VHH binders against q07589. Designs and how they scored, part 16

Target 1, 356 residues: q07589
Amino acid sequence: MSRILVIGAGGVGVITALSLWLKKESDVSLVVRSDYDRVLKHGYTIESCDYGRLEGWRPHHIYSSVEDAASAADNQGYNYIVVTTKNIIDGPVNSRVSNIIRPVLEKNKELHGPQLTTHILLVQNGIDIEKEIWAEFPREQYRYTVLSGIQLIGSTKIGSGHISQVGQDHLSCGAFDPQDAAAIQAANDFVRMYSNEGQNFVEFDPRVRYSRWKKLLYNAAINTSTALVGLDVPRCLEFGVNKKSTEIEVFHPAMREIIAIAASEGIIIEEEFITMFTEITRKKVFKPSMCVDCEKGQLMELEVILGNPIRIAKRNGVATPTLSILYNLLVLVQAKLKERKGLLKFDEKTATLVDE

## First folded at step 3 (VHH)

Design p19 (framework vhh_7qbe_3)
Fold by ESMFold2-Fast, scan of step 3:
Structure p19 (fold): chain B 356 residues (1-356), chain A 117 residues (1-117)
Amino acid sequence: as target 1 above (356 residues)
Amino acid sequence: QLQLVESGGGLVQAGGSLRLSCTASGSTYAMGWFRQGPGKEREFVASISYSGGSTYYADSVKGRFTISRDNAKNTLYLQMNSLKSEDTAVYYCAAPDFYEGWYFDYWGKGTRVTVSS
């Protein structure tokens, strides 16, 4: 029985834990932070389009922190660490993925690490999200693999301990290093443990970097634009000049720039995906996750969706006029959010950013 | 382990043509051409899938350059037509370590193309 620690108790993390729990092939632990007291006393209320309605639901174990999960009695370590938190590179240092998982990796190492390989599954948007983990945890000292989870789900926390899922649970799981046989096996094993026939869709992803660049056609063009203007996708399309300027001069150019950057790495994405991603939500009143995050006052996944792609483009000599304008305007939106959270200070008397 | 060797560079007049070749020491996956002009950073030119069925071109060369490959010879080509002075650069071929590629891992030493006015 695999022991799985899910970090992040938002809409994605709770449904991830639920799917694993329903399959009954793993021992599921969930790290619950802001909702811990409510969930400990009453469990979760879940309204799921795939899994139905549940009251008082709990995984096998719940912990208030990653440190508590790592130190739990009778815990022989974790076979999988599933990270579903937002990946906000420009946020607080302690929120970085490498720092979030560190207590578990250290504890697993202390439990005779060579006997246990830890599989780190990043269910997060963006490109180059795995590189920080390889940089921070040398392979000579830690035994682990890094797996990619691409989630196509509409699930949100609508109240304390209350999850609403209105979009299908569709997970693609693969190895960031396609030559890592252990990672490939771990990904296939996770797909088996996560799969609930007739309720969700889960598949092994043999082409992780291709899949992540492909998803960025939507995320880097549409999540970004909607977050900047605070509108759903149909409104962005209909409100454009002649009902065409948004798709022709914003979405499509941004998508073509993503295709160019991917191609500069040897990954070729078919042009028809530009049309597919533009049309998929054209008539669906839907606000992408970055737009919702901004409206809730939460920091955006700016660096992994735009920053890293633009840095790759600059390194490879690929022009990004549209992505760069979106990025630099969203940097200002991110700064506004940081200021409101007390993470950034401005001195109105000197009209300058307070450097710390 | 994998070695890439570019050839075919030289001096050519504006409006002229050159064909660059890149020979790999073994089988490769997707491949690309990059260039670095005088006083400029390296920039992407074109890429091609393993089968040759899919290609991508930078806007600056689209319609003028054609990328192709001969897998039996482990050779990549770049046919350069309607050359401009802005095309003056050292041209590099690049290949990933495996079929999907995180980035181009292998690079040739380059072949120089000079376009005279």
Scores: ipSAE 0.006, ipTM 0.502, lowest interface PAE 9.6, mean pLDDT 88

Design p2 (framework vhh_7qbe_3)
Fold by ESMFold2-Fast, scan of step 3:
Structure p2 (fold): chain B 356 residues (1-356), chain A 117 residues (1-117)
Amino acid sequence: as target 1 above (356 residues)
Amino acid sequence: QLQLVESGGGLVQAGGSLRLSCTASGSTYAMGWFRQGPGKEREFVASISYSGGKTYYADSVKGRFTISRDNAKNTLYLQMNSLKSEDTAVYYCAAPDYYEGWSFDYWGKGTRVTVSS
């Protein structure tokens, strides 16, 4: 029985733990922070379009921190670490993915050394998110693989211990390193353990980097624009000049720039996806995750959705006029959120950023 | 270790044409052309899928350049028409380490194209 630690108890993380738990092929541990006391006493209330209504639900184990989960590994360690937290690389240092997973990797190494390979599944948006893990954990010291999880799920926490899922649980799982046989095997094993026939859709992803660039057509154009203006997708489309300016002058140019950047890496994305991603939420009153994060006062996944793509574009000599305007305006939105959370300080007497 | 060798560069007048070639020491996947002009950073020019069925061109060269390949000869081509002075650069071909790897990991040493007015 695979031992799986899910880190992140938001809408995505809780449904991930639920799907694994329902399949009954793994021992599921969930790290629950702000909702720990409520979940410990009452479990989760879940309203799922795929899994139905559940009350009092808990995975096999719950922990208040990653450190507690690592310490409670009872000499078996964890086979999988599933990271579903927001990837905010410009946020606090202790929230970096490498720092979050470090206690588990250290404990697995201490308990099992070369006997246990830890499979790190990043169920997070963006490009180049795996590179931090490889940079921070030398392979001669740690046995691990890094897996990509792409979810198109619409799941949010609507109250303490209360999850609402209105978009189907659709997970694509693959290896970031397409030559890593152990990672490929681990991804296939995860797909098997996650699959609940007739309830979800989960597939092995043989083209991880392609899939991530493809999803960025939506994330870098639509999540970003909606977050900037605080509107759902249909309002952005209908409120544009002649009901056309948003898609023609903002969404489509941003998507074409993403296609150009992917092409500069040898990944050619079909132009039909521009139309597909523009249309999929045109008549659904839906706010993408970045827009919801902004409205809740939470930091955005800005760097992995726009920052990294723009840096790749700069390195490869690809022009990004639309993405750069969106990025630089959202940097200001992100700074506003950081200031409100006490992460940035502005001195009004000198009219200067304090550099804190 | 995959080796890439570019050829076909030279001096040409504005409005002229050149055909660049890049021969690989073995089979490749998707391939691309990049260039670096005097005093500038490297710029993406064009890419092509393994089958040759899909191509992409930077806006600056679209309609003037054509990328193609001959997999039997492990050779990539760039047909450059209606050349402009701003096309003056060293042109590099590039190939990935694996099918849809992170980047173009293998690069040639380049072939110089000078476009005079």
Scores: ipSAE 0.479, ipTM 0.826, lowest interface PAE 2.7, mean pLDDT 90

Design p20 (framework vhh_7aqx_2)
Fold by ESMFold2-Fast, scan of step 3:
Structure p20 (fold): chain B 356 residues (1-356), chain A 120 residues (1-120)
Amino acid sequence: as target 1 above (356 residues)
Amino acid sequence: QVQLQESGGGLVQAGGSLRLSCTTSGSTFSSYAFSWFRQAPGEEREFVGAISGSGGSTYYADSVKGRFTISRDNAKNTFYLQMNSLKTEDTAVYYCAAPDYYEGWSFDYWGQGTQVTVSS
């Protein structure tokens, strides 16, 4: 029985833990931070379009911190670490993915040395999200693989211990390094353990970087624009000049820039996906995750969705006029959120940012 | 471990044509995607176009679309940039590249470049 640690108890993390628990092929641990006391006492209330309504649900194990989960491994370690937290590169240092998973990797190394390989599954948006892990954990010291999880799911926490899932749980799982046989095997094993016939859709992803660039057509154009203006997708489309300016002069140009950047890396994305991603939510009153994060006063996944793509574009000589304007305006929105949280200080007497 | 070498550059009159070749040595040619870039004097590097490692799908920058075509010959370990209807603005050093992605890092293998000069 594989031991799986799910880090992040938001909408995605809780449904991930639920799907694994329902399959009955793994021992599931969940890290629950702000809702820990409520969930320990009453469990989760889940309203799911795929899994139905559950009251008082718990995974096999619940921990208040990653450190506690690592120390409670019962000398068996974790076979999988599933990271579902927001990837906010410009946020607090202790929230970086490498710092979040470090206690588990250290404990697994201590308990089993080279005999246990830990499979790190990043169920997070963006490009180049895996590179920090490879940079921070030398392969001669740690045995691990890094896996990509792309989830097309609408799941949010609507109250303490209360999850609402809208839209089917659709997960694509693959290896970031397509030449890593151990990672490929681990991804296939995860697909098997996650699959619940007739309830969800899960598949092995043989082309992780292609899939991530393809999803960025939506994330970099629509998540970003809606977050900037605080509107759902249909309102953005209908409120445009002649009901056309948003799609023609904002969404489509941003999507074309993403296609150009991917192409500069040798990844060619078909132009019909521009139409597909524009139309998929045109008639659904839906606010993408970045828009919801902004409205809740939470930091946005800005760097992995826009920052990294723009950096690649600059290196490869690809123009990004639309993405760059969206990015620079959202940098200001992110700074506003940081100031409200006390993470950024402005001195009104000198009219300058306090760096110290 | 891929080595790239361009050939076929030179002086051509506006409206003319040139075909650039990029020969490769080392590893498995057929699995690699290939790209063309150019750099005009005093300018930054510009992406021109790409051909995929599977299926032979192509992409072209708007500045060259309809005028340039990329093709590959896997048996000869060579890929090409056919440049038609050349403009003075196409004057640049042209570079072939093979993008590679391993362990979260993008690595590009580059040729040394070949000069293309388009006179009016």
Scores: ipSAE 0.416, ipTM 0.775, lowest interface PAE 3.0, mean pLDDT 89

Design p21 (framework vhh_gefurulimab)
Fold by ESMFold2-Fast, scan of step 3:
Structure p21 (fold): chain B 356 residues (1-356), chain A 119 residues (1-119)
Amino acid sequence: as target 1 above (356 residues)
Amino acid sequence: EVQLVESGGGLVKPGGSLRLSCAASGSTFSSYAAAWFRQAPGKEREFVSAISSGGKTYYADSVKGRFTISRDNAKNSLYLQMNSLRAEDTAVYYCAAPDYYEGWSFDYWGQGTLVTVSS
């Protein structure tokens, strides 16, 4: 039985743990931070369009920290680490994925050395999110693979220990390194363990980087724009000049720039996806995740959704006028959030940023 | 691992044509995408065109309709047919292939071939 640690107890993480638990092919541990005491005593209340209504639900194990989960691994270690937290690389050092997983990866190495390969599944938005793992954990010293999870799910925490899922659980799981046979096998094994026939949709992704660039057509154009203005997608489309300026002058140009950047890496995304992604939420009154994060005063996944794409564009000689305007305005929004959280200081007497 | 050698550059008059070739070694080249980039004197490197392993193509707006990218996987070769050449197409042209160890990044580059469009 595979031992799986899910890090992140938001809407995505809890449903991930639930799906694995329901399949009964893995031993599921979940790291629960702010809701730990409530969940320990009462379990989760889950209202799921795929899995039904559950009261008092718990995975096999819950821990209040990654460090506690690592210590509790005993002689068995973890076969999979599933990271569902927001990827905020410009946030506090402790928010870096490499630092989040380090206790588990070190403990697995200590317990099993070369006998256990740890499969790190990043269920997070963005591009180039795997590169810091390879940089921080040399393969000569650690046995691991890095897997991509692209989740198309509408699942939110609506109260302490209370999850509401209204969008179907769709997961694409693949290897970041398409030549890594062990990673490919691990991804296929995860798909098998995650699959619940008739309840969710999960598939092996043979083209991880293509899938991530394709999803960025939506995230880099629509999540970003909605976060900047604090409006849902239908309002952004309807409120535009002549009900057209948003899609023609903002969404479509941003999407075309993403297509150009992907092409500069040899990844060709068909133009039809511009129309598809614009239309898919035109009549769904909801705020994308970056918009919700901003409104809750939480840091946005700005760097992995816009920063990294723009850096790739600069390196490859691709112009990004629309993405760059969106990025630079959202950098100011991110700075406002950091200042409110005490992570950034401004001296009003000198009118300058205090660079500590 | 992958070694790239470009050829076919030269001096051509405005409105003329040139065909660039890129010869690659390494079994993984044909399983992935390939691209052409260029660097004009005093400017940054810019993306020109790409072709996927499945043969789908993309062209930068500056060359669309004038340049055609193609490949011969059996020969591990990449081509760029350049028609209706303009003075602003003057640049060193580079063939690029991905480093599969880091995903789809273009880390293997050729030495470049100079294209000069002038009277």
Scores: ipSAE 0.386, ipTM 0.759, lowest interface PAE 3.2, mean pLDDT 88

Design p22 (framework vhh_7aqx_2)
Fold by ESMFold2-Fast, scan of step 3:
Structure p22 (fold): chain B 356 residues (1-356), chain A 120 residues (1-120)
Amino acid sequence: as target 1 above (356 residues)
Amino acid sequence: QVQLQESGGGLVQAGGSLRLSCTTSGRTFSSYYFSWFRQAPGEEREFVGAISWSGGKTYYADSVKGRFTISRDNAKNTFYLQMNSLKTEDTAVYYCAAPDYYEGWSFDYWGQGTQVTVSS
């Protein structure tokens, strides 16, 4: 039985833990921070379009921190670390993915040395998100693989210990390094353990970087634009000049720039996806996750959705006029959020950023 | 180890054509995607176009779309950049590039470049 640690108890993380728990092929641990006391006393209330209504649900184990989960591994460690938290690389250092997972990797190394390979599954948006892990954990010192999870799900925490899922659970899982046989095997094994026939859709992803660039057609054009203006997708489309300027001058150019950047890496994305991603939420009053995060005062996944794509474009000589203006305006929005949180200081007397 | 070598560059008048070749050795040719880049004097490196790992799909930068065509010959371990309707702005050193893996990774292998000069 695989031991799986899920980090992040938002809508995605809780449903991930639930699906694994329902399959009965893994021992599931969940890190629950703000809702820990509630969940210990009452469990989760879950209203799921795929898994039904549950009251008082909890996975096999619940921990209040990653450190506690690592310490309580019953001398067996974890086979999988599933990270469902936001990836905010320009945020506080202790919130970086490498720092979040470090206690588990150190404990697994201490307990098992080279005999246990830890599979790190990043269920997070963006491109180049795996590279920080490889940079921070030298292969000669740590045994691990890095897996990609692309989740197409509508799941929200609507109250303490209360999850509402109204969009189908659809997960694509694959290896970031397509030549890593251990990672490929681990991804296939995860697909098997996650699959609940008739309730969810989960598949092995043989083309991780293609899939991530393809999802960025939506994330880099629509999540970003909606976050900037604080509007749902249908309002962005209808409020445009002649009800056309948003899709023609903003969404489609941003999507074409993503296609150009992917192509500069040898990944050719079909043009029909521009139309598909524009239409998919045109008639659904839906605010993408970045828009919701911004409105809740939470930092956005800006660098992994726009920053990294633009840096790749610069290295490969690909022009990004639309993505660059969206990025630079959202950098200001991100700075506003950081200032409100006390992470950034501005001196109004000198009219300058406080350089500490 | 992979070796890439460009050939076919030279001097051509505006409106003319050139075909660049890139030969590869030391790897399974049909499993890799291939790209062309160029660098003009005093400019940054610019992406020109790519051919997919399966050979069935191509992409071209807007500056060359409709004028340049990329193709592969798996039997010769070679891929090509056919350049038509050349402009003085196309003057650059042209490089072929390939990853160590078949999709989406940093370019690990580069040719030495071939000079294309377009006069008018």
Scores: ipSAE 0.384, ipTM 0.762, lowest interface PAE 3.3, mean pLDDT 88

Design p23 (framework vhh_8h63_2)
Fold by ESMFold2-Fast, scan of step 3:
Structure p23 (fold): chain B 356 residues (1-356), chain A 119 residues (1-119)
Amino acid sequence: as target 1 above (356 residues)
Amino acid sequence: ELQLVESGGGLVQAGGSLTVSCAASGSTFSSYAMGWSRQAPGKERELVAGITSGGKTYYADTVKGRFTISRDNAKNTLYLQMNSLKPEDTAMYYCAAPDYYEGWSFDYWGQGTQVTVSG
């Protein structure tokens, strides 16, 4: 059986572990941090629109840290590392994806060398999230593939050890490198192990970059704008001047800029998606994840949603007036969150940022 | 929950027309954005057309000007009128509705209806 380590015990991570566990084709380990003691003693309470109500549920194994999970792998290793944590590349160094997964990759290398290939599935938002992994782990020294997971699911942790899922579990899984045959095979194998016919929708994604740029139409325009103003999507649309200014002068321009950047990378996104993405959120009283993070005082996935796309735009000569304003204002919001958390220090006597 | 059942597929000659339908049940159809996707053998799934609860429409460039999406909220039915059909339009056609609004996805899928265009 495939040994799978799921890192991140939020709504997405727990349902990911549950789906794999229900299929009975893998040995599932979950890293649980804040809820570890409760889950170890009592298991999870899950209320799922796809999987039903479960009480006292646990995957095959639970660990309080990635380091513990790596140490417990013994000579078996992990075939898959599924990362469902937020990707905050401007956050603390130890929270970066490469540093989070490093103990597992080092242990697999130590025990198996080139005999074991580890498949790293990034179930995270954003563009160019795989490049950090390739940069930090030279492929001459480590045997791995990097897979993309686009999860469209309404699942949240509503209490200690308590998950509520109200949106269908829809996963698209593919290879970041479309020419990596091993990655393509690993993605197809993951789809098979994750699929529970009649309960979820899981598909192989043959066009990872297209899918990620397409999702970014919503994330870069709507998640960002809502995070700036602290409003749900319908309020942003209704509160605009003549109930039109938000969509016409903020959402649509931001989305068009994303389409232009994608096109500069050889990815064509149909412009009619601008209308679809705007309208689909009009009647749902919903705060996107970046808005929720900001309001809870948690760092936002800013760099992978706006920073990386804007850097690509600058490299390719694409103008981003709307995205750049959104980004630079959210950089200030992110700095405010970092200051409140003690991650950023300002010296009021000199009126300067304390860099080191 | 929304349940979707497609019908109306079949064999048609190139240049011909065909309408596929999707019957919806299990929740308030009029509140959902709805779409049609297609998948040909050995190809990725493609979103072909979409219509919002407010009646705004989307079309993929491959079908724009030839296909028309419409809805009948009184009958809880979604339609795709396909004109000037080409052999490359041959695919399984799926009715879909979104359930989650972070990102874009169609979470309620039907079983599909096969459209084959001969030439």
Scores: ipSAE 0.000, ipTM 0.199, lowest interface PAE 15.4, mean pLDDT 86

